# VH-VL binders against q9h9l3, part 22

Target 1, 176 residues: q9h9l3
Amino acid sequence: PRKMVAIDCEMVGTGPKGHVSSLARCSIVNYNGDVLYDEYILPPCHIVDYRTRWSGIRKQHMVNATPFKIARGQILKILTGKIVVGHAIHNDFKALQYFHPKSLTRDTSHIPPLNRKADCPENATMSLKHLTKKLLNRDIQVGKSGHSSVEDAQATMELYKLVEVEWEEHLARNPP

## First folded at step 16 (VH-VL)

Design y99
Fold by OpenDDE, look of step 18:
Structure y99 (fold): chain C 176 residues (1-176), chain A 123 residues (1-123), chain B 111 residues (1-111)
Amino acid sequence: as target 1 above (176 residues)
Amino acid sequence: QVQLVQSGAEVKKPGASVKVSCKASGYTFTSYYMHWVRQAPGQGLEWVGWINPYTGFEFYAQKFRGRVTMTRDTSISTAYMELSRLRSDDTAVYYCARSGTYYYDSGPRFDPWGRGTLVTVSS
Amino acid sequence: QAVLTQPPSVSGAPGQRVTISCTGSSSDIGLGYEVHWYQQLPGTAPKLLIYDNSNRPSGVPDRFSGSKSGTSASLAITGLQAEDEADYYCQSYDSSLEGWVFGGGTQLTVL
């Protein structure tokens, strides 16, 4: 079986009016929640909006941030060949401007058994915060300091582990 | 109707540069990646590189790094591919092709393609 | 030369079934990346024929089908017609190259 990692990214606003979502932090954890990667990333363009209340990114974090192209290479090296777990993971991959194989991708925002376990509609898109509270009895993304991508990645992995067996069996019978 | 309209045929001498354009219409230019693929006469398809018109991020096949530059002008929904230090084996039809930014759109499949631009490099 | 391997040519009579193989490696198809197929009629640009291994875009007849297994993919054409005479290319993504790759192409001749 392939190794499994969970990823969470934080984005800042660049481009006109800050509408471009640019990668500013990426955290990757292994199956046990150990941090494999956690770096602030410097977008190639000027940051217009740090989106701090959500991203947790501040100007000071960009002082020694890893340039995007370098960080992208590092991240891709970690992800390659892995089953990658994330929540609304398409946003992360899009920010990375990267395509991961569908068969190796696990999006906890679209796992019906997970929603069912949380007494949510199976086809609804639930937030990571809600699922984490409901299923893990843990509060994440609290306070005004913004999100912690490490915390979110860890929570995502823990959530997936709750339905891993069932979901992997489902995917085996229904490959994408 | 989604269309990719490419610039006309080019004839260049070895050592020269060529810049091919690809104007997109019928869709949001910045919502899709633009790829460049070339095909030498009687040969197969060869991926050259891609650019994200939204961010400006570009990535090239190793073979072309140092000689190719991909750019875009979002104001006119046009992508450009410039190839420098041309040689005879660069003679090919160069295609632009659209792909999605992720699987929830059109994904990494190329659709549609431009009609191609013939670039001939000869002494 | 091409990263993905295709037979240079295949042929069949009208009404027959033909298959075109596409063999990759552990860094592309074998890694799990999706395979797409393109049809290129003589003197024209490639056209998307199959995407994500087995899906047909609108307008593509159901006599075209794709499959993937292991490090290989296959394009099957049933009920072969004269209009199917073209070059066919498979495509995937290679992680080692960090780029998209094509097969060498297969020329399909309808006898």
Scores: ipSAE 0.905, ipTM 0.945, lowest interface PAE 0.5, mean pLDDT 95
Fold by ESMFold2, look of step 18:
Structure y99 (fold): chain C 176 residues (1-176), chain A 123 residues (1-123), chain B 111 residues (1-111)
Amino acid sequence: as target 1 above (176 residues)
Amino acid sequence: QVQLVQSGAEVKKPGASVKVSCKASGYTFTSYYMHWVRQAPGQGLEWVGWINPYTGFEFYAQKFRGRVTMTRDTSISTAYMELSRLRSDDTAVYYCARSGTYYYDSGPRFDPWGRGTLVTVSS
Amino acid sequence: QAVLTQPPSVSGAPGQRVTISCTGSSSDIGLGYEVHWYQQLPGTAPKLLIYDNSNRPSGVPDRFSGSKSGTSASLAITGLQAEDEADYYCQSYDSSLEGWVFGGGTQLTVL
């Protein structure tokens, strides 16, 4: 079987009024939740809004951050050939400016069996915080100092494991 | 109506440079990637590289690194590809092509394409 | 040499079915990257024909279909018509080359 990893990214605001999301942190964990990658990343354009309340990113984190082009290369090398699990994961790929194969992508925000386990409508988009609380009995993203991308990646992997057998079999019968 | 209009044909000598333009209309220029693809006479398609028009971030096929520069001017919705130190085997039609930045939008497929710009390099 | 391998030419009579193969490697199609197909009529720019292995854009007839398995992809054209005479290119992403790659192209002749 292919190896599986989970990814989570934090973004800052760039562009006019800081409305463009640019990658400023990326965390990748393996199947067991061990950290494979966790780096602050310097976007290729000026940061207008650190979005610190959600991202946890501050100016000090950018001082020694890895430039985007270098970090992207490191991250893509880790992701290549693997099943990649995330929550609203296509936003993470957009921030990486990369298209991971659909057949190797798992998005915990859009897995009907996972929603059903949480007693949610199968087609609803549920937050990571909500699913983690209902299905893992954990509080994540606590407080107002920003999300932890390591914590979020680990939670995402644990959520996927709850439906992994069923969902992998479904995808084998119904390739994307 | 989405459209990519490219600059006219050019004839160059070996060692010169050429800058091809691609003007976009009918969509938000900064929301999509712009790719450049070339086709030598009677040959197949060869990807040259891409630019994110919003950030200016570019990535080139390894064969062209050091000779190609992709830029843009967002005020006139125009992408540019400049190829330097031209050789006779750079003779080709150079196409611009749009792709999405997000799977739930257009994704990585190339649509539309410009009509191409013939660049001829001969002594 | 093209990164993805296609037959240089194929031919068929009107009404027949033709298939164009596209063979990649373990670093592109074999890693799961999707395949897109383009039609290039003589003297024109390529036009998107099939994307994400098997999807047809609006305006492409359902007699064009695509599939992918292992390291290979295939474009099928049924009910062959004279206007199908063109060059056909497959495209994917290759991780070792870190970029988009094309097949060498297939010239379809309608007899």
Scores: ipSAE 0.789, ipTM 0.913, lowest interface PAE 1.1, mean pLDDT 93
Fold by ESMFold2, look of step 19:
Structure y99 (fold): chain C 176 residues (1-176), chain A 123 residues (1-123), chain B 111 residues (1-111)
Amino acid sequence: as target 1 above (176 residues)
Amino acid sequence: QVQLVQSGAEVKKPGASVKVSCKASGYTFTSYYMHWVRQAPGQGLEWVGWINPYTGFEFYAQKFRGRVTMTRDTSISTAYMELSRLRSDDTAVYYCARSGTYYYDSGPRFDPWGRGTLVTVSS
Amino acid sequence: QAVLTQPPSVSGAPGQRVTISCTGSSSDIGLGYEVHWYQQLPGTAPKLLIYDNSNRPSGVPDRFSGSKSGTSASLAITGLQAEDEADYYCQSYDSSLEGWVFGGGTQLTVL
């Protein structure tokens, strides 16, 4: 079977008024939740808003951060050929400026069976925090000191495992 | 309404450089990637590279690294491709083409294309 | 030298069905990357015809269809018309080359 990884990214604000989201951290975990990659990344643009309350990114993290082009190359090498799991994963791939095959992409924010297990409407877009609390009895993203992309990637993988057999069979019959 | 207008034909000598422009209109220039594709006379399409107009991030096909530079001016919604140390086999029509940034907003498909800019490299 | 392989030419009579194949490798189509198709009329820029393997943009008639299996993709044209006479290119992404790749093009002749 294809190997599977989960990804989560943290973004900072660049561009006018800091409204553009630029990649500043990326974490990748394997099926067992072991960390394969976890680096702070220096965006190619000036950082206007670190968004620390959500991103956990501070100025000191950028001092020796890996430049975006180099980090992107490292990350894409890990992702190539793998099933990649994420939550609202379009944000992560847009920040990476990379198109992963739809057939190898799994988005825990858009899996109807997962919503059903959480007693949520099948087609609702549910937050990672909400699904993790309801289905794993775990609190993530606690407080306003910032998210951990490692924690979030690990939670995302565990959520996918709850529906993996059913969803992989569904996708085999219903290619994206 | 979405339109890509390219600069006019160029004639260059071997060893020179050429810079082709592509002016976008009818959409938010910085929200989409810009690609460059060339087509030698009687030949097929060849991808040269892309640029993200918002960040300026660029990525080139390996064949062109070291000879191509892609830039943009967001104030006039214009992308540029410069090819240096021209050879006769660089004679081609050079197209710009837009792609989305994720599947929700056009995805990786190229739409629209500019009309192309003929670059002729002759002695 | 094209990365994706297409037949150099195909032909058909008006009203017939023709297909154009596009064969890649395990690093592009075979890895799961989607296939897009472009039509190029003589003297014009390419125009998007099919995207994400089988989707038609607005304005493309449903007699054009696309499919993908394994390392190959196929463009089918039914009810062939004189106006379909053009060059056709497939496109995908190749992970080994780290970039977008095209087929060599197929010249369709309507007899």
Scores: ipSAE 0.785, ipTM 0.910, lowest interface PAE 1.1, mean pLDDT 93
Fold by OpenDDE, look of step 16:
Structure y99 (fold): chain C 176 residues (1-176), chain A 123 residues (1-123), chain B 111 residues (1-111)
Amino acid sequence: as target 1 above (176 residues)
Amino acid sequence: QVQLVQSGAEVKKPGASVKVSCKASGYTFTSYYMHWVRQAPGQGLEWVGWINPYTGFEFYAQKFRGRVTMTRDTSISTAYMELSRLRSDDTAVYYCARSGTYYYDSGPRFDPWGRGTLVTVSS
Amino acid sequence: QAVLTQPPSVSGAPGQRVTISCTGSSSDIGLGYEVHWYQQLPGTAPKLLIYDNSNRPSGVPDRFSGSKSGTSASLAITGLQAEDEADYYCQSYDSSLEGWVFGGGTQLTVL
């Protein structure tokens, strides 16, 4: 059976007015929540907006950050062949400028059984914070210091595990 | 209508460089990747590389690394591919092609394609 | 040269069914990456024919169908018409190369 990992990325603003979302941190955890990867990443362009209140990224984190292309290579090696779980994962893949097979992707923001379990509309897009609180009775992304990508990745994996059996069966009958 | 308009045919000597342009219209240029694919006469399709017009990120096939440079000018929605140290086996029709940035958009399928630019390398 | 393997040519009479195979490896199709198909009419640029293994873009007749299994994909054309005479290419992503790869192409002749 394929191994499963969960990913969460933090982005900073680059380009004109900081509108370009560039990868600045990536965290990957295994099925048990163990951290496989957690690195600050240096964008190839000048950072205009650290988006610290959301990303948790500060200038000091970029001093020894791993260059993007190097980090991308490291991350891709980890993800290759894995079932990758994430929340609104298209943002992470976009930031990585990477394509993962659809059949090996699990987006917890688009799993109807997960929403149903949380007493939310099945077709609604719920936040990771909300689902984590409802289903795991845990608070994430608290405070004003920004998100923890490790915490978010772990929460995402735990949420998916709640509906793994049902959803995997569904996907087997209805491959993307 | 989505269109990719490429520059005209080029004739070059071995050792020279060629720069082909691809002007996009009918869609947001920075919302899609731009790929370059070439086809030698009577041969198949060969992927050269891609660029993200939004970030400027580029990635090239191993075969072309060190000789190819992909750039873009977002102000005029134009992508460029420059190939240096040309040799006879670089003679081909070079296509630009659009793809999505993630599967929830249009994914990695190439659509549409430019009409191609013939580059002839001869002594 | 091509990472994906296609038969060089196939042929059929009008109204017949033809299939074009596309064989990959464990680092592309076998890894789970989607397969796309392109049609290239003589003297023209390629055109997207099938995407994500089995989906048809708008304007593509339902005579064209795609499938994927294991390390291989297949394009099927039913009710073959003269206008289908063209070159067909499969495409996927290769993780080892970190890039897109094409099949060698298949020339379809309508007899």
Scores: ipSAE 0.835, ipTM 0.924, lowest interface PAE 0.6, mean pLDDT 94

Design z48
Fold by ESMFold2, look of step 18:
Structure z48 (fold): chain C 176 residues (1-176), chain A 124 residues (1-124), chain B 107 residues (1-107)
Amino acid sequence: as target 1 above (176 residues)
Amino acid sequence: QVQLVESGGGVVQPGRSLRLDCKASGFTFSDYEMHWVRQAPGKGLEWVAVIRYDGSSEYYADSVKGRFTISRDNSKNTLFLQMNSLRAEDTAVYYCAKEGYWQSSAFLRYFDYWGQGTLVTVSS
Amino acid sequence: EIVLTQSPATLSLSPGERATLSCRASQSVDDYLAWYQQKPGQAPRLLIYDASNRATGIPARFSGSGSGTDFTLTISSLEPEDFAVYYCQQYDYWPLTFGQGTKVEIK
């Protein structure tokens, strides 16, 4: 069967007033939750707002960070040919300046059967935090020091496994 | 500069329909989830609906569920609200609202830009 | 549904005074809280997002604090243009909800 990975990214604010979202960390885990990639990434433009409350990124993380172009190449080699799972994954792909085939993309923020399992409205975009609490009985993103993309990628993979059989069958019947 | 311009408000009788448009400019419209928020005369703010960045799913406040339909046309940078079976309590100024910066690890659904609103009055 | 309760309903103050506005949530919303200012006949204007970050172009006299269930908007020294209605808004869980507003009026 086709290999499956989960990805999560953290972004910082660049551009005017820091409103542009630029990649500053990327974590990729395999089906079992083992870390395949976890790097801090230096955006090609000046960081205006580290967004540390959400990103967990601080100035010291950027000192030895991998330049964006190099990191992108490394990440795309890992993603190519694989089913890629994420949460609001279009944002991760925008930050990577990349478009993964829709047939190989899984977005846990947009899987109605997953919401149904959580007793959530099927069309609401639920946060990773709330889905993880409801379905895995775990608290993630705890504290005010920012999110961990490793923790988030691992949680995303665990959530997808809960609906994997049903959703893969659905997609086989309804190709994107 | 970011601009949101609503149109389509007016006076209608209960049970009738009305469609609101919101024309967006000054940002990449297809990157953002978009919302409608309303305010009854002399009252506070009430969230109405949201639509996913690509238009693939929508979510509604209970007060409008089944009667209102949010939609978007990303090729025209336009957000819509189709309001059916209008009631007196739907009388409000309707605002189009844009979320702040996007961040994949958190949904930051505060509204950094608002239109000036369009008035919908439902009365006999 | 997360209920946001603002207090006081009306705050009567003079220019130059310090305004302290409260917003209390019925359950934790972490830092997912925003504050808006609204003047008569105008759209709301974002003041504070993520509980404590000032939006672009908002004067330094505005500050937000708090986390979880208890939040405060402070205006350190009121200017004439600050007499308006202020709303808090949570975005932790659906539906998105607003407080009922605090009117800051001239004494």
Scores: ipSAE 0.811, ipTM 0.924, lowest interface PAE 1.3, mean pLDDT 93
Fold by OpenDDE, look of step 18:
Structure z48 (fold): chain C 176 residues (1-176), chain A 124 residues (1-124), chain B 107 residues (1-107)
Amino acid sequence: as target 1 above (176 residues)
Amino acid sequence: QVQLVESGGGVVQPGRSLRLDCKASGFTFSDYEMHWVRQAPGKGLEWVAVIRYDGSSEYYADSVKGRFTISRDNSKNTLFLQMNSLRAEDTAVYYCAKEGYWQSSAFLRYFDYWGQGTLVTVSS
Amino acid sequence: EIVLTQSPATLSLSPGERATLSCRASQSVDDYLAWYQQKPGQAPRLLIYDASNRATGIPARFSGSGSGTDFTLTISSLEPEDFAVYYCQQYDYWPLTFGQGTKVEIK
């Protein structure tokens, strides 16, 4: 069986108005939820908006952060050849300036059987927070201090495992 | 700068069809979820439909389910709304709207940019 | 669906006065709440997102506060161009919903 990992990234705002999303943290966990990677990452450009409410990133986290180019190399080495699970994962890949093969990508924000299991509209994109609460009876992203990418990656993997068999069969019949 | 320009509005009879277009510029269109929001004359705002960044999924308000279809052509930076079986209560100014910036595992579905709107009038 | 109730329906004030607008949600939406300004014949304009973050280009006299079910938009000192209709909007639950609006008019 092919190895599976879950990824979650946190972004900060760069550029003149802070509208450019730049990678500032990345967490990767294996199938069992063990942390394989968790680093603060220094964007190549000046940070204009830490977006702390969502990212959990503060200035102090960037003091010893791993330069983007180095971090990207480390992360890509982990992801290569893996089935990569994420929530709205296309944003994570954009921040990484990397695109994983579609056939090896699993986006838990776009799995109708997962939404159905949570009594949510099948064709609506649901937040990780809501799905985790409904299906795992667990509160994540609590408060206003920002997300934990490790916590989010773990939750994403656990959610996928609930529908893995069904969804993998579906994908086998309907390859992207 | 970000611009959204709606077109295709007009006067139609009940039961007829109409298609609205929204031309986007000033941002990477294919990176964002796009929405339609409408406003009946003298009334408030009503969310209508959403389409995923790559067009792979759509979701609708109950009031338009089965009658309206949202779609997009990312190669042309254009959003569409196909409206079938139109009713008098569908009379409204229709706005295309862009979602806010993305964060991982969070959907920020406030609308930071709107088009000028296009008026659709359904009357016999 | 989440029902957003705005109050008052109409607020009559003079330039220079403080305006306080309320938006109440039928259940908690955390801080997934935005405020818009709309003038006659124009599209809505984003003022506040995430309950308290001022959008780019929005004057400092506009501020948002609150979380959960109770939210407030404050205009510290009304300018002539601030007389308009204001809407709140939640984006925590499907379907996305708006308040019915508060009209700020000149006394």
Scores: ipSAE 0.823, ipTM 0.933, lowest interface PAE 0.8, mean pLDDT 95

Design z51
Fold by OpenDDE, look of step 18:
Structure z51 (fold): chain C 176 residues (1-176), chain A 124 residues (1-124), chain B 107 residues (1-107)
Amino acid sequence: as target 1 above (176 residues)
Amino acid sequence: QVQLVESGGGVVQPGRSLRLDCKASGFTFSDYEMHWVRQAPGKGLEWVAVIRYDGSSEYYADSVKGRFTISRDNSKNTLFLQMNSLRAEDTAVYYCAKEGYWQSSAFFRYFDYWGQGTLVTVSS
Amino acid sequence: EIVLTQSPATLSLSPGERATLSCRASQSVDDYLAWYQQKPGQAPRLLIYDASNRATGIPARFSGSGSGTDFTLTISSLEPEDFAVYYCQQYDYWPLTFGQGTKVEIK
């Protein structure tokens, strides 16, 4: 079986009025939840909105942040050839300006068996916070100080593991 | 600038079908979840349906489930609402609405932009 | 579903006065709460998102506060163009739901 990693990114607002989502932190964990990568990342453009309530990013985090181009290279090296698990992962890839093969991508926000297990509507996209609480009995993203991308990546991997066997069989029968 | 323009509204009899279109411009349409929201005459706002950015999943309010179908064509920047088995209580102005900014692992389903709306009247 | 109850139903005030609108949720929605303004014959316009963030282009006289179950929209000094209907909306739970609205009318 292929190696599996989980990824979670935090974005800040750049461009006019801060409406452009730019990568500011990326965390990657392995199947066991061990941290493989966790870096603050400096966007190429001026930050207009740190979105701290959600991103957890503050100005001080950008002082020694890794330049985007360098960070992107490091991250892509880790992801190449892996099954990549994430929550609403298309946003993470977009922020990375990278698109992983669909056949090697797992989005926990779009797995009907996972929602069914959580007694949620199968076709509705559920937040990582809600699924983690329902299925892992754990509170994440608590407070107003922002998210932890490491914590979120770990939770995402744990959620996927709950339905891995069933979902992988489904994907084998129904390749994207 | 962001624009959403609905069309397809009109007067129909109960039991009939109608399709609404929403043409989007001024933003990357395929990056965002899109919604329909309706408002009966003189009443409040009611969420109707949502579709994922890539059209891979849909979810509906109980009041329209099984009768309405939300879809999209990202190549044409267009959102659709197929309404079947229409009822008098479906009479409303129908708005297409864009979700707020996107962020990893979190959803911001407030609506930062709305169309002008299109009126659907179901009457015998 | 989450029920949002707005109060008062109607608020009669004069230009220059302070307006305070309430939105109460049947259970906690954290800060996943938005406010909209709607004038007759127009689509709703976003005022506040995430309970307290002012949308782009919205005048500073509009402010939002609260978290959990109790939220407030404040207009510090009413302008003639502010007389309209205001809706709150939660986006923490499916289905998405709106309050029934508060009408701010001229006294």
Scores: ipSAE 0.805, ipTM 0.929, lowest interface PAE 0.7, mean pLDDT 95
Fold by ESMFold2, look of step 18:
Structure z51 (fold): chain C 176 residues (1-176), chain A 124 residues (1-124), chain B 107 residues (1-107)
Amino acid sequence: as target 1 above (176 residues)
Amino acid sequence: QVQLVESGGGVVQPGRSLRLDCKASGFTFSDYEMHWVRQAPGKGLEWVAVIRYDGSSEYYADSVKGRFTISRDNSKNTLFLQMNSLRAEDTAVYYCAKEGYWQSSAFFRYFDYWGQGTLVTVSS
Amino acid sequence: EIVLTQSPATLSLSPGERATLSCRASQSVDDYLAWYQQKPGQAPRLLIYDASNRATGIPARFSGSGSGTDFTLTISSLEPEDFAVYYCQQYDYWPLTFGQGTKVEIK
């Protein structure tokens, strides 16, 4: 079976008034939740808004951060050929300026059986926080210091495992 | 400059249908989930529906489920609301609304830009 | 669904006065709370997002505070153009909901 990883990113505000979302942290975990990659990443543009309340990114994190081009190369090397799991994963790929094959992409924000297990509307795009609370009885993203992309990637992998057998069979019968 | 322009409002009888369009410009339309929000005359705001950035999933307020259909055409930068089986209580100004910035693990579903609105009046 | 209750319903003040508007949520919405201004015949205008962040082009006299269930919009010194209706909106859980509004009017 193909190796599977989960990814989560944190973005900061760049561009006019900080409205552009740019990659500033990326974490990748394996199937067991072990950290394969976790780096702060320096955007190629000036940071206008760290969005620390949500991103957890502070100015200090940028001092030794890996430049975007280098980090992207490292990350893509890990992702290539693997099944990649994420939550609203199109945003992670957009921040990476990367398109992963749809047949190897899993998005926990868009899996109707996962919503059904959580007693949530199947067509609603549910937050990672709410799915994790309902299905894993865990509180993530706690406090006002921002989100941890490691914590979020680990939660995303655990959520996918709850529907992995069913969803992999579904995708085999219904290729994207 | 971000711009949202609604059209298609008018006066219709109960039980009839109407389609609203919202033309978007000044941002990458396919990056954002888009919403309809309505306001009955002299009343507050009510969220109506949302559609996923790629058009693959939709979610509705209970008051309109089964009667309204939100859709989008990303090649035309256009959002739609098909309103069937209209009722008097659907009388409102209908706004097209754009979400704020995007992130990876949380959704920021406040509306940084609104269209001017289009009035739908359902009366017999 | 999450109910947002705004108070007072109407706030009658003079230009130059400080306005304090309240929004209470029926359950925690964390910091997923926005404030809008609406004048007659116009679309709502975003003032504050994420409970406390000022939107583009919004004057510094507007500030938002609070978290969880209790939120406040403050206008430090009212200008003539600030007499309008103000709405809070939560985006923590479906469906998205708005408060019923607070009208700020000239005394």
Scores: ipSAE 0.811, ipTM 0.922, lowest interface PAE 1.3, mean pLDDT 93

